VHH binders against o75319. Designs and how they scored, part 109

Target 1, 181 residues: o75319
Amino acid sequence: GNHIPERWKDYLPVGQRMPGTRFIAFKVPLQKSFEKKLAPEECFSPLDLFNKIREQNEELGLIIDLTYTQRYYKPEDLPETVPYLKIFTVGHQVPDDETIFKFKHAVNGFLKENKDNDKLIGVHCTHGLNRTGYLICRYLIDVEGVRPDDAIELFNRCRGHCLERQNYIEDLQNGPIRKNW
Short names: E, the ipSAE of ESMFold2; O, the ipSAE of OpenDDE; V2, 0.75 times the mean of E and O plus 0.25 times the DockQ between their complexes.

## First folded at step 8 (VHH)

Design kd9 (framework vhh_etentamig_d1; at its last fold request DockQ between E and O 0.86; V2 from the best seeds 0.75)
Fold by OpenDDE, fold request of step 9:
Structure kd9 (fold): chain B 181 residues (1-181), chain A 120 residues (1-120)
Amino acid sequence: as target 1 above (181 residues)
Amino acid sequence: EVQLLESGGGLVQPGGSLRLSCAASGFTFDDYAMSWVRQAPGKGPEWVSLISGYGDSTYYADSVKGRFTISRDNSKNTLYLQMNSLRAEDTAVYYCARFEDTDYSPFDYRGQGTLVTVSS
């Protein structure tokens, strides 16, 4: 049990806030039961996540979890003050319209309710890269009107890793705009 | 040790139904999403269906939507696949697979498989 996801250790734990947005991407934090399979310096727990965010002089206001499993950590491992939202996203394929809509709706709701602060929307899948990057970029493109290549470049730069999945990149660059409601 | 054991395969006529089962052991079953994967003769593996740990989310390949239903009983550590309206093209070895949830290999364990043959 508690198998470390493939290549999880290869990715930076936490990216940087995306300038002009309230997004920050990170790889999935792993609960304590995973620590026995990791070197101390490789460990990245929910607690470590918040510490790293604070080190950047930021604060999380929402966590959107795009993974399809509950084995990584439990919502109870998070501070009660930070809302947690699960959006099951299968990966490998471009997220469907329903998934995209759920993500957009969550982001818009957060922004509406948090106009008086500068708290961040933390988004993660397993590696905090492909599914995460796609949905963030999809939002920037569809809702904020950002040019696709600019959105992708911004995400890649801030995450410290580049989107890898060609079908995701292709859909962002050449795919249709998805409805926002 | 992680173990996945499929059962329920067999010969069925087109339009018929089968129900596959997968007995899981060696890990916390409800922590993992589980999948069915099939491989037909001369073809590569096809991802058939996926179900989340608590069963509150499911995914189906377009080829089986409306005909197959994935479910699980976490109290019994068992995964199921109800297959209705079976077609000849559904003939394959069906594997129970533990979902790793990555953009790389989606599965880290799978069973030995159970053969489903749809033929008149």
Scores: ipSAE 0.840, ipTM 0.914, lowest interface PAE 0.6, mean pLDDT 96
Fold by ESMFold2, fold request of step 9:
Structure kd9 (fold): chain B 181 residues (1-181), chain A 120 residues (1-120)
Amino acid sequence: as target 1 above (181 residues)
Amino acid sequence: EVQLLESGGGLVQPGGSLRLSCAASGFTFDDYAMSWVRQAPGKGPEWVSLISGYGDSTYYADSVKGRFTISRDNSKNTLYLQMNSLRAEDTAVYYCARFEDTDYSPFDYRGQGTLVTVSS
């Protein structure tokens, strides 16, 4: 089943737009079947996601789902016709070059197709933190030349939670630049 | 109740092949990614392979790439591991595990395991 993911309740649902970028990060929204295990104030559905984005005067133009499961919601649960892309990202280990390439390719394609608007790329994994933060920061470092510490600080501040997984942090700070996009 | 029942282990010569099976019950099988994890004598667990719920994405540890193939049959609620070109280093208890895609615990259920021994 509809078991709530470990520690999912501990995270803010949606972060803030990352200034100077087209990114916003959030935790996975949960379809209605999960709500019997949640207090009303703990609920965060696909509809809640879009309402919270609108409250920030923003609009999603793409959702990149990094989870390695399909049990949390289906793309058809989204209340709007927003492009949706699943990039299966194995957690706990630094994402491989193929995963990083897919993410960069998706972001670059979005930026080209959306150069005349200000829509955002919404990125989530289960908690919207480690895999999400890693790939956003990897993009900023490799493609936009942002210093690793500045990318991490920006993500942490805008997400409202700090990256936790040490091997991800070490790879971002000390690992090679990937020229794969 | 969630149950995972592995089978197909045994004694195999180096270079041989073996297919492991895992019968799953008590949950909606295709909602979950599934994994094989192994534990060799005196070592900690090693994540061997992972397959997405619909089978459209797979992952392999470097130690088994090109030799092992994970697959699933969602109509039979069964996970498989085809093991080819076996080596002594592959000797371990192999566990079927249900993947819980969180930052904390990667698996929420595993079976009792099936022993694979690669020896001449």
Scores: ipSAE 0.580, ipTM 0.820, lowest interface PAE 1.8, mean pLDDT 92
ESMFold2, look of step 8: ipSAE 0.558; ipTM 0.804
ESMFold2 (binder alone), look of step 8: mean pLDDT 81; pTM 0.823
OpenDDE, look of step 8: ipSAE 0.774; ipTM 0.885
ESMFold2, fold request of step 9: ipSAE 0.539, 0.428; ipTM 0.800, 0.744
ESMFold2 (binder alone), fold request of step 9: mean pLDDT 83, 83, 83; pTM 0.844, 0.844, 0.844
OpenDDE, fold request of step 9: ipSAE 0.831, 0.836; ipTM 0.910, 0.913

Design qa1 (framework vhh_4orz_3; at its last look DockQ between E and O 0.04; V2 from the best seeds 0.00; counts 0 for: pae O 7.6 > 2, placed apart)
Fold by OpenDDE, look of step 8:
Structure qa1 (fold): chain B 181 residues (1-181), chain A 119 residues (1-119)
Amino acid sequence: as target 1 above (181 residues)
Amino acid sequence: EVQLVESGGGLVQAGGSLRLFCAASGFTFDDYAMAWLRQAPGKRREWVALITSGGETDYADSVKDRFTISRDNAKNTVSLQMNSLKPEDTAIYFCARQDWDFSEGFDYWGQGTQVTVSS
């Protein structure tokens, strides 16, 4: 049950806040039971996540988990003050309209309820890169009117890793805008 | 050893209902999302329904509003209630453990149970 996700060690634990947005991307934190399979410097727990966010002088206001499984960590491992939201997002394929809508709805809801603060929306999948990057960029493009290339560049720069999947990139650059309702 | 054993399949007329069951063992059941997959003759295996350890559910468009996936963590079981069955639902149904480190997002599944829907 405690298998380390493939290539998980290859990615930076936490990115940087995306300027002009409330988004921050990170790889999936792993609960304590995974630590026995990791070198100390490789460990990245839910606690470590919050510590790293704090080191950036930021605060998480929402975590959106795009993975299917909860074997990595449990919502109970998070502070009670930070809401947790699961959105099923199939890997390796472009998210469908329903998934995109769910993500947009969650983000918009958060922004509506958090106008009085500067808390961040933390988004992660397994590596916090492809699914995470696509949905964040999709939001910026469809809702905020950001140019696709600008959104992608911004995400890549802030995450510290570039979107890898060509189908995601192609859809963002040349695909249709998805409805916001 | 991880084991998944499906049951509940059978022959049913179109419009009918079936309930599939899966008994899981050999792993910490409540840590994993579980799913039902199906494979029709000559077709590729497809995802049908998924339920997280926390009870969140998702469905393929083809079965949405007709199928309901549920789980009992105390008994290590997963169920699939299938209503309004159609001939195109005919397939071998597999209970599967979700693990995205593996191809297609599943690392273990059972031998399957046959579901046949007649017109």
Scores: ipSAE 0.015, ipTM 0.305, lowest interface PAE 7.6, mean pLDDT 92
Fold by ESMFold2, look of step 8:
Structure qa1 (fold): chain B 181 residues (1-181), chain A 119 residues (1-119)
Amino acid sequence: as target 1 above (181 residues)
Amino acid sequence: EVQLVESGGGLVQAGGSLRLFCAASGFTFDDYAMAWLRQAPGKRREWVALITSGGETDYADSVKDRFTISRDNAKNTVSLQMNSLKPEDTAIYFCARQDWDFSEGFDYWGQGTQVTVSS
């Protein structure tokens, strides 16, 4: 279906680069077929995403799509030079170890291959908030040694919205360090 | 507390029709997408139809043009009109509320109502 995701309009389209990291978070862009259901100021297409990133003087080098569906846009709607990776991530529950591992593996691979530039990893789920924030923070905590409170605060500030799912917040603050990668 | 209560199931001959109802309470019904799912004997639960908070609908290919989902925000109800029923439509039908943050999932379910389609 081409129905707009519930509450999608309530979130800022794109956050800001998280300082000291290569991450930027955004809500899912919607291909042209969704636009008949949107006011002009509500539109956020794949093209709009790249324009907004450019306006921040940044460049995307990878998009990690955490949605559990293919209906929002097609990878072909992205510039062909920007790698795209889908990691099907179940919501509502804390992502499992396999999902966390896939995310860490993708990020580590990107950082190694892109150490001679400053391109960003764009991460999104449907709203670019809970699943996105959890996996970014999990990476920063487990791989970069960032304190949980600092990772969460940095994400919230740069996304422009606070993480909302308490089980995610609790797992980040008090859950086990995942020693993968 | 969120409650979803289904009704309208029963036995019907192939080619017949049934209308299912779901009464919703304990949340701001108008703000949520609602769905019908079904679980046939020995199979996993599968998605059937969805209606957004704004009234847009979507259907599984297997029921398209035979089933119609609708909602009545004044009565906090979701309905599923099922026409041209086939024996393979035999299942327990569940009303579900879409997760507010995980659009691909559902966070509350009804108890289900049995639909049996005889030949």
Scores: ipSAE 0.310, ipTM 0.644, lowest interface PAE 3.0, mean pLDDT 91
ESMFold2 (binder alone), look of step 8: mean pLDDT 83; pTM 0.836

Design qa10 (framework vhh_4orz_3; at its last look DockQ between E and O 0.04; V2 from the best seeds 0.00; counts 0 for: pae E 6.3 > 2, placed apart)
Fold by ESMFold2, look of step 8:
Structure qa10 (fold): chain B 181 residues (1-181), chain A 119 residues (1-119)
Amino acid sequence: as target 1 above (181 residues)
Amino acid sequence: EVQLVESGGGLVQAGGSLRLFCAASGFTFDDYAMAWLRQAPGKRREWVALITSGGETDYADSVKDRFTISRDNAKNTVSLQMNSLKPEDTAIYFCARHDWDYSEGFDYWGQGTQVTVSS
């Protein structure tokens, strides 16, 4: 069905570029079939995503979709010039090492192939907050050596909402450094 | 461990009423939408009713205006009031937790409770 994800309306559609990084986070865009249950000002489609990115004078070079479903939109709804990658990431759990490795591998590959431009990596889960924030922060901590609290603060400020899930926060702050590139 | 335990099923004459209950444990109940689904003999499982954490409800067309879903966050329970029951409502009824990130939206199920409508 075309059920609107719970609390989805409560989150800003798109965050701001995270300074010093190539990341921008957003909530899952919803294809037109979901709009029957939304007021016009609540709509956030794949087209709306790209318009909002352009309004920030930015360009997406990759979208990483962390959801465990394909029901929200089809990759065909995205411009063919923007690569799309799905990394199935279960909700409510700290992502396992295989998931973290896939994310790091995708980011590192993008940065290598896009060293001569300033395109962004767009990352989303359902709400663009907990799983998205965890994996972005995990990358910044493990690969770029950012202090956990600094990574979390940067994500929260640029997303416009604080990372909510305490088990993710605790793992970022006190958990092991992941060596899985 | 997530647990959903249904109760309240039984045998009812057509036109009668029945109330189902679901006791939930092992998760933060207030954070989740909850649902009732049913499966008649030889048929696919179909959703029946959904209630969000904020109390918004949605119903399958076949049960609209006859069934009412409710929740009690203080007791971690979901209930389904079923009125004007028909023989086609005969099924095993399952309580389910809705996972907004997973396919079709349900990730945990109870064992089910049998509802049989005769006449």
Scores: ipSAE 0.015, ipTM 0.352, lowest interface PAE 6.3, mean pLDDT 87
Fold by OpenDDE, look of step 8:
Structure qa10 (fold): chain B 181 residues (1-181), chain A 119 residues (1-119)
Amino acid sequence: as target 1 above (181 residues)
Amino acid sequence: EVQLVESGGGLVQAGGSLRLFCAASGFTFDDYAMAWLRQAPGKRREWVALITSGGETDYADSVKDRFTISRDNAKNTVSLQMNSLKPEDTAIYFCARHDWDYSEGFDYWGQGTQVTVSS
């Protein structure tokens, strides 16, 4: 059905651009059918997402959806000018090497194709926090050579919420570098 | 009422192929990712394959490159092409609607169809 994801209301809809990167994280926008279950101020639709991004004087160039379902919104709810990419990502567990590679590949592809602009890579899971934060940080660590604690701090600060899952944090801090090819 | 009905199971020799079919009704099919699960005797139910409404697919490592999941949104159907079948693929196969808000990621599934692979 169209039940609101657990704890979805507890998180800020959209974070801030991560300085020095093209990343911005947000919680999953919900299609119109969910609005009847929300107070007006709680609503966060695909349209609202783009409005909030615009308010930050930014523009989305890609949306990476890490949720494991598509009941929240449809790609058709997004502007045709913004590509949408689905990466199956199971919650609560550290993403596997394949998932990590898919994410890195998508990001690198985007950056290669978008050298002439400053459009952002929007990344979200359900809450736009744990899976989202892990993969963004994993990329910064493995590809950009950022110190794990710096990556985590940067993400947390910009998202407005801290990574919650200890297994994610531990893997980022102490886990092995994942292959980039 | 959500309804999922599987078909296409049967007995096949190792190395053979089967195609499973699932007919879905009672919900907005296009909004949901669909999946195939299986449960072998004495084993826990396991995820086999998943397909989003947009057609993106994912597979368990044990079936990758052998199984192919597909869907037809116009007909509300999901299929599983199983090639190079092995005895360890023997199980009851279930069509399932994916919803991560539920335990194990699925909120509805059918009665299942038996797949038996002989050596």
Scores: ipSAE 0.038, ipTM 0.398, lowest interface PAE 3.3, mean pLDDT 92
ESMFold2 (binder alone), look of step 8: mean pLDDT 84; pTM 0.849

Design qa11 (framework vhh_4orz_3; at its last look DockQ between E and O 0.07; V2 from the best seeds 0.00; counts 0 for: pae E 6.8 > 2, placed apart)
Fold by ESMFold2, look of step 8:
Structure qa11 (fold): chain B 181 residues (1-181), chain A 119 residues (1-119)
Amino acid sequence: as target 1 above (181 residues)
Amino acid sequence: EVQLVESGGGLVQAGGSLRLFCAASGFTFDDYAMAWLRQAPGKRREWVALITSGGETDYADSVKDRFTISRDNAKNTVSLQMNSLKPEDTAIYFCARKDWDYSEGFDYWGQGTQVTVSS
């Protein structure tokens, strides 16, 4: 169905680029069929996403979609020049090691291929918060050696909303470092 | 601990009516969409009706215009009014909470209440 995701209207559409990284987080864009259930100022389409990124003087080079569904928009709604990767991520528990590895592999591949530009990795789940924040922070901690509290603070500040799920926060702060291969 | 407890099921004649109730506890009820699902004998569980935190409703085609979902945020309850019941409505009916972080899924279900519609 075309029901607006719960609390989706309560979140800022797009965050700010995370300084010192290539990440930007946002909530799921909604294809045109959802707009009948939205006021004009509430709309956030795939096109709106790219316009908002451009307004920040940034450019997306990859979109990583963490949602566990394909009903919100289709890859065809994105510019053909922007790579898109779907990583089905279960939202009610800490992502498993397979999911974390897929995310790390995608980010590392992007950084290698895009070393000569400054394009961003856009990451979203439904709200652009819990799953998105977890995987970005997990990458920063495990691969870049960032302290857990610093990674979480950076994400929260740049997203404009704090990570909400305590099991995610606890795993980032006190959980094991994950395999990077 | 999230708890959902269904009640109001029973035996009813075809063409009759029945009202189900779901008592919710252990979470901020107002923030969640709630749903009714059902499982008929020998079948997989299927979605029946949904009500958002803001009160917007949606229904499976098979129950449109016969069933009405409602919620009472003061009492933390969700209800399903079932009218013009048919034998194919016979099922165990489950109250479910929508996962607000994973909008297509349900993350908690009750134990269910049996509805049996006889001819």
Scores: ipSAE 0.014, ipTM 0.384, lowest interface PAE 6.8, mean pLDDT 88
Fold by OpenDDE, look of step 8:
Structure qa11 (fold): chain B 181 residues (1-181), chain A 119 residues (1-119)
Amino acid sequence: as target 1 above (181 residues)
Amino acid sequence: EVQLVESGGGLVQAGGSLRLFCAASGFTFDDYAMAWLRQAPGKRREWVALITSGGETDYADSVKDRFTISRDNAKNTVSLQMNSLKPEDTAIYFCARKDWDYSEGFDYWGQGTQVTVSS
């Protein structure tokens, strides 16, 4: 239950806001029970997440959790003022059309309801990189009409790490556009 | 310690029904996908049914529309309702935990329960 995900320590806790978007990506925060397995400087809790976001002069308006488990933290660990959405997303494979649609729908809903503010959509999987990057880029490509390479570059730059999985990259660059409805 | 204990197996005639149960302990049950596997004599262990932590289900083609997997998070149990059983369903059935986020496989399973379907 409380195993630190593989290579979790290797990734920056929080990326930067993606310019021109409301997206920010981060690795999964870990609840307090994980702290005993981490050095103090390695700790990244839900509280730490919000502190780091604040340090960037940003505010989270939504958290989309793409992990395929709930063992890392509980929604109750988050401020009540920030909605939490779980989209169970299997790792290492390109998300299916349903998952993509769920993500797009959530993002569009948020944007519709949050036109009067500049709150961010925080997206994370385990490392906040591959699943996270794919779905964010998929949205930018399919909904915003961004060129695939531009979307990928923007995500990589802002996350501070590059998408690693070729199947994700290939699908983004050469795969079909997914339905937005 | 993670434990999975299967029950409900037995002898049944073709066309009959059985309900298997799995009691889970030693981990946060509702955080994990659960599955039933089976192994027939001389054959490889095969996946039968899955239920995700989100409650979504999937089935092997061979058991689709006959078997139903369910879970009770309050009781930490997984069940497999098996209807219209066939002799080909004869196997040891295992309850298994699956982690699609980290391990991407079945990391724990029980001792199994024998299911025998007679012609």
Scores: ipSAE 0.039, ipTM 0.446, lowest interface PAE 2.6, mean pLDDT 92
ESMFold2 (binder alone), look of step 8: mean pLDDT 84; pTM 0.839

Design qa12 (framework vhh_4orz_3; at its last look DockQ between E and O 0.07; V2 from the best seeds 0.00; counts 0 for: pae O 3.6 > 2, placed apart)
Fold by OpenDDE, look of step 8:
Structure qa12 (fold): chain B 181 residues (1-181), chain A 119 residues (1-119)
Amino acid sequence: as target 1 above (181 residues)
Amino acid sequence: EVQLVESGGGLVQAGGSLRLFCAASGFTFDDYAMAWLRQAPGKRREWVALITSGGETDYADSVKDRFTISRDNAKNTVSLQMNSLKPEDTAIYFCARQDWDYSEYFDYWGQGTQVTVSS
C-alpha cells in the first residue's frame, strides 16, 4: 500500500519565515489518499499548508519541492497562482553541484521577478529539514555571504527543528563555496 | 495507483524450495529498485533481497547463496527463488518498491504472502 514517510509525524508541519530572507520551510504535504492513515490532527494537506501560511500573515510565491518522489501530492493540488518547481534531490547525501546550482538559480529568478512583493519561497523535502535546510543554508552562505553557523542557527530556529545530518552540517561549515553561475 | 501483489507462499519442509512472485502495477517498473522483505511474528521487518533497476542484486547475510531475486521488466514482475529453506525463514514475505527519496527505504509493499517452513 501507500505508506506515510518515515518519521513524518515527528516534525512540525510548517516553520516560520526566516527573518531577513524570503524562505519558509515545511514538511511535505500529503494528498488526500494519505488521510485515511492519519489521525485528524496529524493531517497536513496542500490545503492545510496554505491555511497555515495564511495564519502567519504570509503568502507563498513559489514552492520548491526537493523530494525524490512524486507520490506525496500533485502540482494540481496547489493553487494555480503559486508556481511549483521540482528539484529531485536524493536524500541523506550532500546535494551535488548541479542540484545546488538549480536551487540557487530558482531562488535568484524568483527574487528578480518578485521585487515588488513580499511573497515567500516555500521549500520542502520529506521532513522539510535536512535537504531543505542544507540548500537554504548553502544559498545564504554562498550567495548572501552569511556565516555558516549563523545560517544554520537561523534555519534551525525558524524551522523548529535542527539539521540532523552531520555530513550536511560539516559541508556547510567547512565545505567549499559552490559557484553561483 | 501503485500496487504490489505477492504470491507463491505456502508450507514447505526444511530443505525445500519455494518461488515467490510479485506483480507490480501503477508505476514505471523498470525505473525502480525492488526488494523482498519479511516479517516473522514478534520480529521487526527486515529486507531479504534487493534488485536494482539495472539488475544488480544484494542479499541479507542470512539468505545469501540460498535466495535469488530476479525481475522481468517486460511483465512487471519480481521473483524470489528460495532454496534450502529453514524454519528461521518462516515469515510473511512482502514485495516492496524502493523509495529513492530515502536510501534503503521502501515506500510501497503488498499484503504479503505467508511462508512457513516446518522442521
Scores: ipSAE 0.024, ipTM 0.386, lowest interface PAE 3.6, mean pLDDT 92
Fold by ESMFold2, look of step 8:
Structure qa12 (fold): chain B 181 residues (1-181), chain A 119 residues (1-119)
Amino acid sequence: as target 1 above (181 residues)
Amino acid sequence: EVQLVESGGGLVQAGGSLRLFCAASGFTFDDYAMAWLRQAPGKRREWVALITSGGETDYADSVKDRFTISRDNAKNTVSLQMNSLKPEDTAIYFCARQDWDYSEYFDYWGQGTQVTVSS
């Protein structure tokens, strides 16, 4: 199916680069087959994503797709020059340690390979908010040593919407200390 | 607290029709997409139909043009009208609520209602 995800229209398509990081968050782009159900101003395709990033004078060097589905767009419709990584991320519970490790590993690999440029890691789930915000904040807390409340505030400000899922917020603030390997 | 209760299942001859109902309680029904899924003996559960909070519908290819999902927000019910039934439609049918953020997941389920289609 090509139904529009619940609440998807309510979110800004693309956030701003998070200062001091290589992250930018966005909601899932929808391939052109969805557009019959959207007003022109509601459309946000893979092409629209890249145009909006360029309008911010930025460039994507990696897209990390956290959704558990392939129905929104096909990776083959992205420019071949932009690496794409799917990390299937369960959303009804705090992501498990394997998922968190895969995300950390992908980010660390990107930073090593891109130390001589300023390209961004684009991260999305369906809405670009809860799963996306959790993993970005988890990285900043565990790897960069950012205080939980500071990571959450930075994400919320740059995404343009506040994290909503309370079990994620509690885990970021008060959850167990995690290893980075 | 959240409850989904299906009804309307039964035995029907191939080519016949049934209408399933799902009564929902314990949450703000209007805010959620609702779905019907089914599970035939020995098979994995498969998605059948979905209706968004705004009334947009979507169907599995195998039931398109034969099944119609609808909702009544005043009564907190979801219905599935099943026409031109085939023996392959025999299954337990479940009403489910879609997670508001993780759209690939159904966070609450009913007990199911049996639909049996004979030749």
Scores: ipSAE 0.377, ipTM 0.714, lowest interface PAE 3.0, mean pLDDT 92
ESMFold2 (binder alone), look of step 8: mean pLDDT 84; pTM 0.850

